# Designs tried in a protein design chat: VHH binders against Intracellular ribonuclease LX (RNALX). Part 16

Target 1, 213 residues: Intracellular ribonuclease LX (RNALX), of Solanum lycopersicum (Tomato) (Lycopersicon esculentum) (p80196)
Amino acid sequence: SQDFDFFYFVQQWPASYCDTRRSCCYPTTGKPDEDFSIHGLWPNYKDGKWPQNCDRESSLDESEFSDLISTMEKNWPSLACPSSDGLKFWSHEWLKHGTCSALNQHAYFQTALDFKTKSNLLQNLNNAGIKPRNGDYYGVESIKKAIEKGVGHTPFIECNVDSQGNHQLYQVYLCVDSSASKFIDCPIFPHGGKCGSKIEFPSFSTNDDHDEF
Short names: E, the ipSAE of ESMFold2; O, the ipSAE of OpenDDE; V2, 0.75 times the mean of E and O plus 0.25 times the DockQ between their complexes.

## First folded at step 8 (VHH; framework vhh_7zox_3)

Design t12 (from t2 with D50Y G58Y; at its last look DockQ between E and O 0.87; V2 from the best seeds 0.77)
Fold by OpenDDE, look of step 8:
Structure t12 (fold): chain B 213 residues (1-213), chain A 121 residues (1-121)
Amino acid sequence: as target 1 above (213 residues)
Amino acid sequence: DVQLVESGGGLVQPGGSLRLSCVASGFTFSSYAMGWVRQAPGKGLEWVSYISSGGSTYYADSVKGRFAISRDNAKNTLYLQMNRLKPEDTAVYYCAKEYYGSSYPYDFDIAGQGTQVTVSS
């Protein structure tokens, strides 16, 4: 197998995940925070291809990253149904992607957590006056620029569609070098989830709620 | 358990056609987006096409205008009609099922052994 070239570091907006025709389920650990959560850290090639399941004999071992579990529950929850505590989700991410990362389980999960903190997406958006609010629209380019200003690299914005047909901010892709040490400019952007010029940034809360971000 | 069984691969000459099938079981087929990915020898996985649960179709640039994805929910079957095949289409083709957030191809899982497509003169 060939060595991968970089990581996609993908974060999701939980409210957008749930605001679709498809059902979502809050984790057994509780309702997620109104903040970006980790979807995955995915090895990729520069040509757009990717490796997966690089070690068929591997299995998730909680003892390898027990010190991270509480943090992962908060920052890396699953919104898939049926409701879960995240272990199945993390196992899937590890087996499919982590085994191709050249990292051990602890390093893989720790790396993702660290990059979530480093990216500080919600704060970067907030600094630009972009806040989650139902019914409001933001320019996709404004969102990109806000994140770029904070992170120092251009993100890819992936959109999904709500039940009314509106595009909404669903996921943010950032790229990480193959050594998992720093954000980089993406050699290639992913496919799918194209956004219109204006997109929603939905909230779990009503517009009457004065949440401070 | 999720089962995906691919078929329809084979050897064809350049310009030829094949129709792949994927029979799904172990889940409510109609509720999930489905797709095709392929892997050439010594290369990474490449996305080919996917179809949403609602029937919206998407294609990689390399196959647009040549391939057509479709689904029969009554038969729990996914199809890929491949026309005007090229040598660079040679690969093992896998049927893929949506796993988490419908973010193709990364949220899609492969469960079957795939079907070999070989395009050669």
Scores: ipSAE 0.801, ipTM 0.910, lowest interface PAE 0.5, mean pLDDT 93
Fold by ESMFold2, look of step 8:
Structure t12 (fold): chain B 213 residues (1-213), chain A 121 residues (1-121)
Amino acid sequence: as target 1 above (213 residues)
Amino acid sequence: DVQLVESGGGLVQPGGSLRLSCVASGFTFSSYAMGWVRQAPGKGLEWVSYISSGGSTYYADSVKGRFAISRDNAKNTLYLQMNRLKPEDTAVYYCAKEYYGSSYPYDFDIAGQGTQVTVSS
C-alpha cells in the first residue's frame, strides 16, 4: 500500500551536526549558511510505524528536478564526510522516504523546500530572543513555544551532544498532512531524547563570541 | 560498503528467549548509534531498541523490561537479548545503523536481510 497518515518534516541545525566529536565535512559548495537545513520529509503512520523504500527501482534522476538544485544546495546540504555535492544525500532521502510519499521527485523536493520557507524556524526563534550563541543556554520549552507561535503547531526537539558533553538543539520535527499541503499537530512524537530543561543553541561561526552585549 | 549481517532468529514458544546478533563491517562501528527495527507481515517498520555510540540504551514501550540491547565494539557486533517473548514479537528483525547524525532509529539504515523471529506453539 502507498497509504500513510502524515509526514515528519525534519530540519537540522548545522552547527550542532558539526561540533560533535565526529565532526563533519562541508559540501563542495562551501560552508552552509547559519540557518536550519532540511534533513527530510518522512511518511509515517499514526501508530508509530513507518514505510520506507517503496520503489527500489525509482532511482534519483537529476533531470527531474534540475531547476531546484541550486536552492537545494543552499537549503538541503549534506554535512556527511567526505564532502559531496548533495546528490547522494538527496538520493538516499528520495529512495528511502520520497518513494513512499505519493509525490514525484520534483514535487517531493519542492514541497520540502516550501515547508522550510513556511516554517521560518530561525526567524521565529529570533523573534523570541533565541539566537545562536556559543556558551548560552535556552529553555527547551521556550524554544518549542517560539516555534509554535510562528508555525501554529508544537514541534518535537531532538538534541545531540557536542564534543564538550553539552546537550544542544539539533533537529526540529514538524508534522505535515498526508496530502503535503499544510502543517498539522503531530499525531505522535518520536520517542526518546535527552534534552535537559536547558540546551545550547551553538553558533556555526567559531568567532562570534565577541558579539555579546 | 556498509554490511550488516543479522543472525540468531528462530521459532520459540511464548515466554522463551532468543539472542540476536548483528556483525557489522565497512564503517567505524564504535562511532555510530545502532539499533534494531522489526517488521511484522503486512505492517510498517517499527523501532525496537537503539544504543548510542556512548552506550546509552533506549527501548520501545512494547519491549521495555523484556529486551536488552548491547554492543561489543571490539567485535563490531550488536546484540539483542529477547526474553519473555510474546506472539506479538513475531517479525523480521533488522540491524540498523545511524544515518546522517540522527540519534533516533526512524532514519537509521537497514543493510541486511534480517532474521526471522517466530513466537508460536
Scores: ipSAE 0.693, ipTM 0.882, lowest interface PAE 1.2, mean pLDDT 90
ESMFold2 (binder alone), look of step 8: mean pLDDT 83; pTM 0.849
ESMFold2, look of step 10: ipSAE 0.679; ipTM 0.879
ESMFold2 (binder alone), look of step 10: mean pLDDT 83; pTM 0.847
OpenDDE, look of step 10: ipSAE 0.797; ipTM 0.909

Design t13 (from t2 with S31D D50Y; at its last look DockQ between E and O 0.77; V2 from the best seeds 0.70)
Fold by OpenDDE, look of step 8:
Structure t13 (fold): chain B 213 residues (1-213), chain A 121 residues (1-121)
Amino acid sequence: as target 1 above (213 residues)
Amino acid sequence: DVQLVESGGGLVQPGGSLRLSCVASGFTFSDYAMGWVRQAPGKGLEWVSYISSGGSTGYADSVKGRFAISRDNAKNTLYLQMNRLKPEDTAVYYCAKEYYGSSYPYDFDIAGQGTQVTVSS
């Protein structure tokens, strides 16, 4: 197998995850902050292919990253139902992607946490006057430019769809070099559908009634 | 437990057609986006196609116009109609289930053994 070329560092907007036809569940550790959370750090090839499950004998070992768990609960929660403490989510990410990263468990999770802090997505958007607000729409290009200005590299924006059919800012893809040391320009962006020209940036304020705690 | 069972693969000549099926169990099929990914020998996984729970579809550029993804929620079955097959389509094809809300199958659950598709003259 070939060595991977870079990481996709993927962050999600929790309110958009929850504002779909499918229900979301707050973590057992509590309602997440209205901030971006980590989805994953995924090794990828420059041709758009990716490796996964590179060590089938591996298992998540909490003792390897016990010092990070509290931080991960806040910054890397799962909103999937049924409600969970994040361990299943982290196990999935480690086994599928982390085992291909050439990092140990602690370094893998720490790296993701560090890049979340470095990217500072919400602040970058706020600096451009882009704030989460139900009913407001923002240009997808404006969102991209705001993030680019802050991070120094062009992001990829993934949208999901709310119950009314509107596109929402759901996930932000940034690229990290294979040594997990810095953000880079993405050699390739994910293939698929494009966001509409205008997309929602929703808030949790109207989603509380639909979320399970 | 999530179960995905692929079928329909085989040997076909260039320009031929195949129809893949995936029978799903262990979850509410209609609530999840599904997709197909493939892996050629010695290569990484490649995204082929996805279909949302609402029926919205997407395709890799390499298969656009040739492949068609569909689903039958009553039968918990995902399909991939493959027409005008090329040697470069040779791979093991896997049915994939949405894991965490994304339409892109990079983090989709691949639970089955896959089905071999070989395109050769």
Scores: ipSAE 0.751, ipTM 0.894, lowest interface PAE 0.6, mean pLDDT 93
Fold by ESMFold2, look of step 8:
Structure t13 (fold): chain B 213 residues (1-213), chain A 121 residues (1-121)
Amino acid sequence: as target 1 above (213 residues)
Amino acid sequence: DVQLVESGGGLVQPGGSLRLSCVASGFTFSDYAMGWVRQAPGKGLEWVSYISSGGSTGYADSVKGRFAISRDNAKNTLYLQMNRLKPEDTAVYYCAKEYYGSSYPYDFDIAGQGTQVTVSS
């Protein structure tokens, strides 16, 4: 069997990344769409421990996944400063997590892209009347139920805090079986990222789309 | 390059204390959450504690009440005060820096060799 027990599949809300005190930088390809983006696909153990960096010599090779790059630019952007084309972010995710996945590079990235599509997070939230809008707050349990209705499994919701101190929807964790074939119930949920009972779901709109960094 | 240099480990008796240090360079230390993770021989990584850029702290249940994390931003140094040590605390302890603005251990990067803590009688 596999060395690990399951994956966390983690998606991030770009507006919540960018409206903290640290701010962000848009990718060199431009402002991301108002949609969840992939953070990573992370092997884990059921006891709460994890592996990482399982082959330090397996460097990212762009030729192995070149057909996926345009899709990854859209769905797996980096918001870290300075602005970049995403290769550094994807290299980090591959070296740290992907090398522990038992998948080759193409399969690793393709699998994460497929799970983003299958999760359909933004549409599942929209179907429940939960839309990105500054100043509106939503019940965390309503967010979980909307996603569970669409995906069939309860997510973990991670929150962060914007520059004004408001708690907001930041990342959504779903669990995937060790063969990377389907969503499963999470054997264990992550620590941290405390949410109140109601949280903001901010829009990815600004007065000015230029980076301030 | 991000550099994290851990020190302060050693051999102690059960019930003893140690203070770990981690000197950081290659980034603006005060902007990032920092943490400690540990790895016992033959086991996966396990988070221990974190401290946000603003000084808020969190602890794994197994160490809460016994360990205290702190930071000195002027010295770019992270600390872990470890009291009432138990044999199960035996591990290599690594300093970790948050990656990509996250406060969660899965998104914290290790960059140092760690420091060995052995609790044995």
Scores: ipSAE 0.603, ipTM 0.847, lowest interface PAE 1.4, mean pLDDT 89
ESMFold2 (binder alone), look of step 8: mean pLDDT 83; pTM 0.846

Design t8 (from t7 with D106Y A107D; at its last look DockQ between E and O 0.74; V2 from the best seeds 0.65)
Fold by ESMFold2, look of step 8:
Order: structure tokens, then sequence, then C-alpha cells
Structure t8 (fold): chain B 213 residues (1-213), chain A 121 residues (1-121)
């Protein structure tokens, strides 16, 4: 569809996906890197409404993006159970959101991969002294400022709740213009999970120092 | 396959009430968060409310205090009690199931035909 106003570009923190009471399953390619991964690139209207499923007949075609698959396995894994490859997750994201983007499949997936690289979220947080570490808490406003310093635009931070009931950094939303060319200030922020003022940024390891294993 | 069957819509005057139902099958209903989204003619989708598997709820500002979401896990059924209805509530209402994450509404999927709610004098 060409009548949407902007995209949300959404990345998630795998440790926060996996440490809830629901748990998770690693993809068939193995344990994800300790890095943000892509959730999706989602057309939206500036009034808070959104389109979806704009062409129910446009099924995912691997041959259209075969050169991207290895990179997508690394940067766009599914953590849903049971363990799987990424094809079902990518098909869902394409059918629901990508068909509304006015991009073909290759451009849609390539664009999301490029924006993950441009956002550089983990390094921007690290530059501000914000590192994944179990048991440590960070101010949500400090997380926003660290990302804004690196990207040039204020993110929306979505939290979820670990198995102990603590709020943690889960997803980061950035906004992209309707031509999919650059980050922009969000015309409207999404409704998402509550964060509170201080939140965890968990690590996959039970120990923050991997030298012990 | 996931199936969500919405019902309970109809024509009501402003100030009236309706209760929507959504009967779910093809998944373990009690394990998933559920929600309601709506779509007015010629408009995009709009979130309405959600309820977690543990019973925590959230509402769009436009419906807070007027709508109440609930679930009956024994009957695999989601409900939306809508009170003090306004013309701007006119829409097709869809039941939505958590897909990948816990975040409403973008991680929730529609599978049913929806049920029409029309509020007019």
Amino acid sequence: as target 1 above (213 residues)
Amino acid sequence: DVQLVESGGGLVQPGGSLRLSCVASGFTFSSYAMGWVRQAPGKGLEWVSYISSGGSTGYADSVKGRFAISRDNAKNTLYLQMNRLKPEDTAVYYCAKEYYGSSYPYDFDIAGQGTQVTVSS
C-alpha cells in the first residue's frame, strides 16, 4: 500500500524474550548472538492506526531473497517454540506487514537488515556504559538518550517482565520515513509494555563473565 | 489451525451496551494473551484492549472506563463488555491472539471475520 505515513522499525533483545515464564526455543541455527535482532518493519499511520495483510496472495518466495537468508538467520531469528528456521517468521512478517510497504520482498528484507546496521543499538548503549548484565538496572531515560545520541532520533522503549516479575528492556522502536530511506522522528509513539523508571538489561549467560566457561 | 469466531455485534443507539464474544480453537487458549482490535470503514486498524494469560488488562484511552475485557479459559472464550457506546465506536471488531511476543497490538494476529458494531441514532 502507498497510503501509509511511516514505518516502525522494531528490534528485540533475545535474552528478554527468553527469560520470561514462557521461555523460548533457539532457532535450528543455534543460540542467537548477544545482540538485538530484527522483529519487523511495520507500515503505520500517524493517527495511530495501521494497515496489514495488503495482499493475501503474495506468499513468501525464497528465490526472491535467497542471497539474504544467511544474514537473516543471524539478524532476524525466531525464538518461538518449537525450534525452527526463520521461514515461517519471515513469511508472517511479509504477509502481515511487508505487503503493505510498497517494497518487493528482497527490498523489504534488505531494508530492515540495513536499518539494523545503521541503528547500531548495542554499541550505542555500550558507549553510554549500558551493558547486558544480570542483576543490574538502568534508567529508561538513560537508555533512550544513549540510542538518540547514536541514531539522532528518540526511540520508544518497550519492556516485558522476567520470570521474577522485574521489568526489562525488550524491544526498541525507531521510525523510518515512508520511502524507507532514513530514520525520522516518530510521528506518534506506539502503545507498548510498561517499563517503569529503572529496568534490567539481561544477559544470556548465568554469569556476566564468559571466561569461566 | 488457529480459529477465532467473533459474535455479539449489532445496531445500538448512543449510550447503549453490547457484549462481544470470541470463541477460540486450535491452540492452548489459556497460554496466550488475547485482545480486541477494530476497523471503521475506510480506516486503518485500531487497538482496543488486551488481557494477558494471567489476567492483566490494558485499554486504549478512547475506551477506558467504558469497555471491560475478560476471558473464560475453561470455555476458550474472550469477552468485551462495551458500555456507553458512542458513534465513534462504530467498527468491525476483531479478536486477536498473541503471535510471537507479548506486545499488543503488533504481536497479535486476527484470524476471524469480526463482528460489526454500529452506533447511531
Scores: ipSAE 0.690, ipTM 0.878, lowest interface PAE 1.1, mean pLDDT 90
Fold by OpenDDE, look of step 8:
Structure t8 (fold): chain B 213 residues (1-213), chain A 121 residues (1-121)
Amino acid sequence: as target 1 above (213 residues)
Amino acid sequence: DVQLVESGGGLVQPGGSLRLSCVASGFTFSSYAMGWVRQAPGKGLEWVSYISSGGSTGYADSVKGRFAISRDNAKNTLYLQMNRLKPEDTAVYYCAKEYYGSSYPYDFDIAGQGTQVTVSS
């Protein structure tokens, strides 16, 4: 097998995750903040293919990253049902992607946390006047430009669809070099999750009535 | 536990057709997006096609117009009709279940052993 070329660093907007036909479940640790959360840090090849499960004998060991757990609960929660404390989610990410990263568990999770902080997506959007607001729409290009201005690299925006058929800002893809040291221009963007010209940036607070806790 | 059992692979000549099946168990099949992922020898994994719980479909550019994904929720079965097969389609094909995100290819579970598809003259 070939060495991977770069990472996709993927962050999700919780309100958009929950504002779909499928229900979401708040973590057992509590309701997430109205902020982007980490989905994953994924090794990838420049041709669009990816490695996964590079060590099938590996298992998540909380003792290796116990100092990060509180931060991960806040910044890397799972909204999948049934409600969980994040360990299953992190285990999935580690086994599927982390084992291919050439990083140990602590470094893998720490790296993702660091890049979330560095990207500062919500602030970058706010600086451009783009704020979470139900019933309002923003240009997808405006969103891209706002993030690009802050991060210094062009993001990929993935959209999902709410119950009314509207496109929502769901996930933001950034690329990280193979050494996990810096953001880079993406050699390739993922396919799927196409956005319309204008998309919703919903507020998380409005989704409380149909979310499970 | 999630179970995915692929079948329908085999040896076929270029231009031929195959139909893959995937029988799912251990979860509410109709509630999840499903897809097909393949891995050619010495290469990484790539998405081939996906179908949402609502029936929305997507295809890799390399298979558009040749492959068709479908599902039978009553039978908990996912299908992939592959027409006009090319040598480049040679790979192990895996059935994939949505894990976390429904819209993108990387967050799916591959639980089965896959089925070998070989296209050769």
Scores: ipSAE 0.550, ipTM 0.823, lowest interface PAE 0.8, mean pLDDT 91
ESMFold2 (binder alone), look of step 8: mean pLDDT 83; pTM 0.848

Design t9 (from t5 with D50Y; at its last look DockQ between E and O 0.85; V2 from the best seeds 0.78)
Fold by ESMFold2, look of step 10:
Parts: structure tokens; C-alpha cells; sequence
Structure t9 (fold): chain B 213 residues (1-213), chain A 122 residues (1-122)
């Protein structure tokens, strides 16, 4: 049974994670593709509150999702320091959020992977002429419209700030129904993460772990 | 091991004040953003406030103007001054350490302590 109202499904842009003053560390599997990656699939209530850690004894068991690991390394990498193979990141997401989802571990991870494919974010942006390029700026409303055209639902766009103080596309929030079957309109958007009217969509511009614009 | 020990809760009348403290250990406190999250009886968790490593602060709309977050890096201590308390502030308050840098989201902060109970009742 389900004991929450919807999921946030959250994807992040790796270049925007890495070009802040904090920098990042690439996974032990190497530099991520220039594509959105999964941050998480988070049960939430329609009043903006959330559950977490719903079964503290349900440790991550690799045997439950071993067939997904190579795909998760590609699509769900950790950029936290120090460099890792992702298992700690996935364990955190499972223990904190997945245990509240009413899905088993395999279904939880498979569902997030499927929604990344369905969202098709990078291609939807590209179809609207919105491409990752250092020095290019895009209207936040244009980004929202491009994603909505492809997905059928308005996203929430979270920005962060690069090392030069520029606002940039960081995370995209879409909402999923409580049965984890389809995208829905978000009952509520996150508080915070405000963007300016125009924002960067940075590329990995060097072999360094940081960018300077 | 990360440890966060909350204290300073209690029973107060509406309009009263409390000051919560959180003593941190097991990590370099001054390097991380810190926050407060609360859970009312029978409800989910709710973000209350954050303070960055550089001292920038933010608040949920429901507490703006009434609550003030601060930190003392020399003492590894986070504070929440709560004024003009209302019955709807009744909750367990948790000190939280930055996990992933999305200050306002469920994944932004990790809880490590048992929290401190605040009850606002006549």
C-alpha cells in the first residue's frame, strides 16, 4: 500500500553540479556522459512535507538489482567527493526514500531508470534549440515549455550558481503518481532554488573538474 | 561518525520563546551547511531553516520573522531562536547536516540525532 501522495522525480545536470566553487568528483567508472542523470525518486505529500527512512533495517542488497547496476552507473552516478562506484549513493537514496515508496529495491531502481528514459530531457531541450554550451543563456520559461512539450507536464527548474556567480540549470523536477506508473502535474513545487529570467546551460568545457566562465 | 545532539525543547505557551541548540561532532562543522527540519505529530517532515557555511540563511514562509538560525563554528554548535511560538510550531525539531546541495528539498539534509520536542500549548 502507498502512504504518500506523489513522487518527485529529480534529475541533475552534471556540469552544473561540478562548476560551482565546491567542485565535484567523477565516479570511479569515469566522467559522466553529457546528459541529465538521476538524483532520486522521492515520496512526498501534497502539503510539501515528506516521509523518510521508513524501514531502517532494509539495507541495500545488490543481489536484488544486480542486472541494473551497469545502467545505474551510467544514469545514476554520484558526483560527491571522494570518487565512488555509486553504491553508497544508491544505498542512501534507497534507505531514505525508497523504503517509503512501497516498491521493492529492483522495482524502485527500475522505475527511476524508466522515468529518465520517458522524460527524454536532453532531447526535448535540443528539439527547442536549447543545447549545453558555455556562454549561452536561455529563458527559464523556454526551458519549461520545451520539457512540457515532450513530457506533457510542467517541470520545476532548480538553479544553482557557478563559481562566477551565474545562475544555471541544475535540477529538473517532474512528478509521478503514487503508484509509480506515470507523470502527473505536480501537486506542489519545491520551495527555493530560484532561477533568474535567463540562465546558463553549461557544457563540460575542459578536462578539469571545474569550469570558469 | 556524524553525531548531532539537539536540546532546548520544552513546553511553552503561545507567544513564548525557546532557543534550540545542536552540538555536532564527527565532521568538519564549519565546512557544511546546516539546517533544521521538524515533524509534527502524525505529519511528514518539513524544512524549517538553513544556514550555509558562509553564514547565508533561509527560512520557510511559516517561520520567517519569528525564527533565527545561527551557528558558532568554534563550538561546533547550531542554534535556532524561536520567538512568538504558535501551536502549529509543535513538533520534534531535528538538526541536520548538508548531504546534497539542494537546500530546500528532502535530500538536502541528513538527520542524525533524536531531535528535541517543542510543544506549544495553553
Amino acid sequence: as target 1 above (213 residues)
Amino acid sequence: DVQLVESGGGLVQPGGSLRLSCVASGFTFSSYAMGWVRQAPGKGLEWVSYISSGGSTGYADSVKGRFAISRDNAKNTLYLQMNRLKPEDTAVYYCAKEYYGSWYTPDAFDIAGQGTQVTVSS
Scores: ipSAE 0.691, ipTM 0.880, lowest interface PAE 1.1, mean pLDDT 90
Fold by OpenDDE, look of step 8:
Structure t9 (fold): chain B 213 residues (1-213), chain A 122 residues (1-122)
Amino acid sequence: as target 1 above (213 residues)
Amino acid sequence: DVQLVESGGGLVQPGGSLRLSCVASGFTFSSYAMGWVRQAPGKGLEWVSYISSGGSTGYADSVKGRFAISRDNAKNTLYLQMNRLKPEDTAVYYCAKEYYGSWYTPDAFDIAGQGTQVTVSS
């Protein structure tokens, strides 16, 4: 097996996740903030392949990161159905990806939280006049530039499609070095979820009716 | 519990064909996007193909035009027709269930089965 080369640090826009044909469930902890949330921190190889489940004997241990749980509930919620408090989601991320990171559970989750703070995506977009608003479209390149200006590295923007067929800002990919210390230029970008030239940046507050629970 | 049982792998010569099958249980198969991922010896995992619940398909560039994914919801079965196989296609192939919203990413699919070995060699 090869050592991984870098991390994908992926943040999602909850409104876009919920504005699809797929099911969306608010966490049991409550409606997420209208902000980017963490999807994951994923070890990856430069060739686009990835490791997973590197320790099959591992299990999520809340005691290892109990001090982070409140922050994780706010910043790393699950929108998957059925509604949950995030533990299943975090367990999945840890077992599948975290076990390959060479980090312990606390460091893995803390790292992701730190990079969310450092990236400050929503603020970076706002600084560029890009705000979540239903019915408004923004250039994908403008979004990229706004984030790049703030983070110092070019992001990958993943789009999903709403019920009307419009592309919307779904996830932002940043890359982190293998030591989990700093943002880097991505050696490779994902090969799917390509955006059109203009995409929606929907407001989360208007998508309450799409929650199944 | 989610179960995915792959079959159809084997040894074939370059240029040959195989058809993989995956029988799913433990969830409403028709409601989920499915996919195939593969792992070559000593290499990482890579996605091969996906099919949405609505029947939309996607392929990795390396297999585009050679592989065809399909599904039979009545049989809870996923298929991968592999034509014009190359040595580079040698890998364990896993049937995969969609996980959380993303596509073409490490988190797009969950594997549950043991996979089926595909070996392409002269």
Scores: ipSAE 0.870, ipTM 0.939, lowest interface PAE 0.4, mean pLDDT 93
ESMFold2, look of step 8: ipSAE 0.682; ipTM 0.878
ESMFold2 (binder alone), look of step 8: mean pLDDT 83; pTM 0.841
ESMFold2 (binder alone), look of step 10: mean pLDDT 83; pTM 0.842
OpenDDE, look of step 10: ipSAE 0.865; ipTM 0.936
ESMFold2, look of step 12: ipSAE 0.646; ipTM 0.864
ESMFold2 (binder alone), look of step 12: mean pLDDT 83; pTM 0.841
OpenDDE, look of step 12: ipSAE 0.862; ipTM 0.935

## First folded at step 10 (VHH; framework vhh_7zox_3)

Design w1 (from t9 with G58Y; at its last look DockQ between E and O 0.76; V2 from the best seeds 0.77)
Fold by OpenDDE, look of step 10:
Order: C-alpha cells, then structure tokens, then sequence
Structure w1 (fold): chain B 213 residues (1-213), chain A 122 residues (1-122)
C-alpha cells in the first residue's frame, strides 16, 4: 500500500443537491442554513486513484469527538434520505476515507471543520457580488476567481443539471496537503461534472417540493 | 444488509474476454445506480464504469470501446463485459452501489463484496 498524496476537501451547496433527480431530506436537527456544507475530506493519489477502508475495525466512536458533534450537525449534515442526525454519514466518511488519513477521529473531523472555516466560500462569493438567487446566472470563471482570491488556490467547480437543463453550482473541490495543514494546488481534478460558461447559484426557497423532513 | 457478490473473474490472455457478474441483495436494486471499480496490485482504486437507475452508461477512458456495463433488474444482477483485455486491466474488480454524490468521485460508491480477480497475462 502506498501513501496518499493529498486530500480532496469537498463542500456542497444544499439547494443544488435538492434540485437534482434524487430526493433530499433535511436533517432531523432541522433545515440546513443557506451555506456550503461539508461533503468530505478524502485521501487521494496524484494519479486520480484513491485509497479506502484502510481499517475496517475502526468503527465510529462518538466519544472521540463529542465536543464537535453540535458543530458537525450544522456544518456537515447529510441531505440523503431518510432524514438522519448525521452519524451514519459521518461513520461512512470515517470508515471509507478517514481511516486512510493517518488522523484519529477527532483530528479528522476537526480538520474538515477548520478548512470549511478557512475557505469561507459563501463570503468569498458574496465579496465578488455572487449571491444565491434563483433565476440568476454567474460566470463559472467569475466563481472560480472569487474563491481563488479568498483561498489562494484554484478550485474545481462541479455542476449538476436541473430538470430544465440548467447547470447549477453543486460542489466545490479544494485540495489539502497530505499532512492536513494547508490548502494546495490540486494535482488533479475530477473528470466529470464540468460546468458550462454560466451557472445558476440557487436558493432553497424554490426547492421545497423535493425536500423531506 | 447490503450484499454484493462478484463472479466471473479469472486468468485470460491478452486480447481475450471475460464477463463479470454481481448479484445484489439487501436493497431495491432497480432504484440505485451501480458501478464497477478496480484495484491493481499496489495501486489505489479507480472507477471503471457506471450505470444509472435509468440505464445511462459511462466509462473510464481506459476502457471505452472495450467494456460494456449492463444490468438486469429482475435478477438483481450487474454485468461487465470485458473485451480485448490488456495486461493493465489486471486487478480485483468490485461491484459498487451508489452512496452519496456523483459517480466520478471517490465517495460515490460503496463496496460490499470481496471482488473478483481478473488477471491478463500471456
């Protein structure tokens, strides 16, 4: 087994997630804020391959990160159905990816939370005049530049496609060094989910018909 | 509990063919996208192919034109037809169930089975 080269740090836009063909369910803790949420922190190789399930015996232990749970509920919710409190989602992320990170459970989740704060994606977009609004479109390059200005590194923007064929801001990929200390330029980007020139930055206000509580 | 049981692997010469099967249980098979991932010795996992619940198919560039993914929902079975096999196709092949996110991401699929060994060698 070879050591991984970097982390993908992936954040999702909940309103776009809920506007896909799949259903979305709000967490049992309540409707998430109109802000980016954490999808995951994933060890990756520079050739695009990845490790997973590096320790199948390392089950999630809430006592290891109990001090972070309230923050995780707000910043790392699951929008998958059925509605949940996040524990199953976090368990999946830990067992599949976290066990390969060389971090303990507390450090793994804390690291992701810290990088969410450091990236400050929504604020960086707002500073550039890019705000969530249904029916408004923004240049994908403008979005990239706004994030790059704040983070100092070029992000990968992943888009989904709504029922009308419009591209939407779905996820933002940033890269973190293997020591989980700083953002870096991504050695490689995902091969799918490429955006058109203009993409929508939707709001939750029009996605209620796809939401479950 | 989700169960995925792969079969059909084996030893084949370059240019040969194999057909992999995966029998799924523990979930509504027809409602989920499925895929194949593989892991060569000493290397990480890589995505091979994806099929949506609606039947749309996608392939890694390395296997396009050689591999074909299909599904039989009545049998809860996923297939991978592999033609014109190359030594670089040597790997353990895993059947994968969609989890969270898009198919081209490391988090897209769950692997539940032991996989099936494919060895391409002269």
Amino acid sequence: as target 1 above (213 residues)
Amino acid sequence: DVQLVESGGGLVQPGGSLRLSCVASGFTFSSYAMGWVRQAPGKGLEWVSYISSGGSTYYADSVKGRFAISRDNAKNTLYLQMNRLKPEDTAVYYCAKEYYGSWYTPDAFDIAGQGTQVTVSS
Scores: ipSAE 0.867, ipTM 0.936, lowest interface PAE 0.4, mean pLDDT 93
Fold by ESMFold2, look of step 10:
Structure w1 (fold): chain B 213 residues (1-213), chain A 122 residues (1-122)
Amino acid sequence: as target 1 above (213 residues)
Amino acid sequence: DVQLVESGGGLVQPGGSLRLSCVASGFTFSSYAMGWVRQAPGKGLEWVSYISSGGSTYYADSVKGRFAISRDNAKNTLYLQMNRLKPEDTAVYYCAKEYYGSWYTPDAFDIAGQGTQVTVSS
């Protein structure tokens, strides 16, 4: 008895988090890789409402997922200020969302890590010629098509605005079935606003440093 | 510590009005977007309204044209003026503080208060 309909699985683009007027702080482990990172895995209802904080007594217990921490530091970093080791971010995601998932802590974090790998977002975009590069703009429909080709399901694309006023690729939403076993078509998309037709895909570095290997 | 104290709820007839208040402490209120979320009995949470730190306002379709969000940074207070209330507006209303950069998603806002009950019935 899970009492929710599906998960949003949400990944964010760190450069787009960090180049807004709010800015960011890198993790204490250093600058994140230029790749999508996990924001969260969020139980949801098909009517657009959601559960949260389903067990306020289930505090994060690092010993339950200690084998995952190194991988989570790379794939689930916190960009909030001040710089931190990520435990506060993971505690927030667990208490708010994970306690509603019917998964234990280890399974919850492992599942999200597995779905990041399965989604293969950066490579799917790269296969379509869509690469992070400051000053370049891409069609939002081209971004969706590139991800859909690789994943088999249409994503929702969330944009934000950099400090110069440019709209940019920020978060990618995919949907996962309530048993946390596979990607599905989203029963609904988030209620929020659309990106418009063309958006930036910014880089952390200059175009000559980390654009390709 | 972040504290959000909601007030102004009550029992009201359909078509009536209420004004909710939320007094905030433990953070720099003027630096954060703020919002209202609600939970009807036996239902999930849903966002209602959002106001940016710069004062831009946004509303769920179900309340657009009937509700007005505002803030008073000098008093660390968030408001929700609710007009033409309907039975489906019956819920506990929570004041919410921005957590992440997205204002319309489940993870965008944190709740810290007990909420205030709004009941719309004859």
Scores: ipSAE 0.671, ipTM 0.872, lowest interface PAE 1.2, mean pLDDT 89
ESMFold2 (binder alone), look of step 10: mean pLDDT 83; pTM 0.848

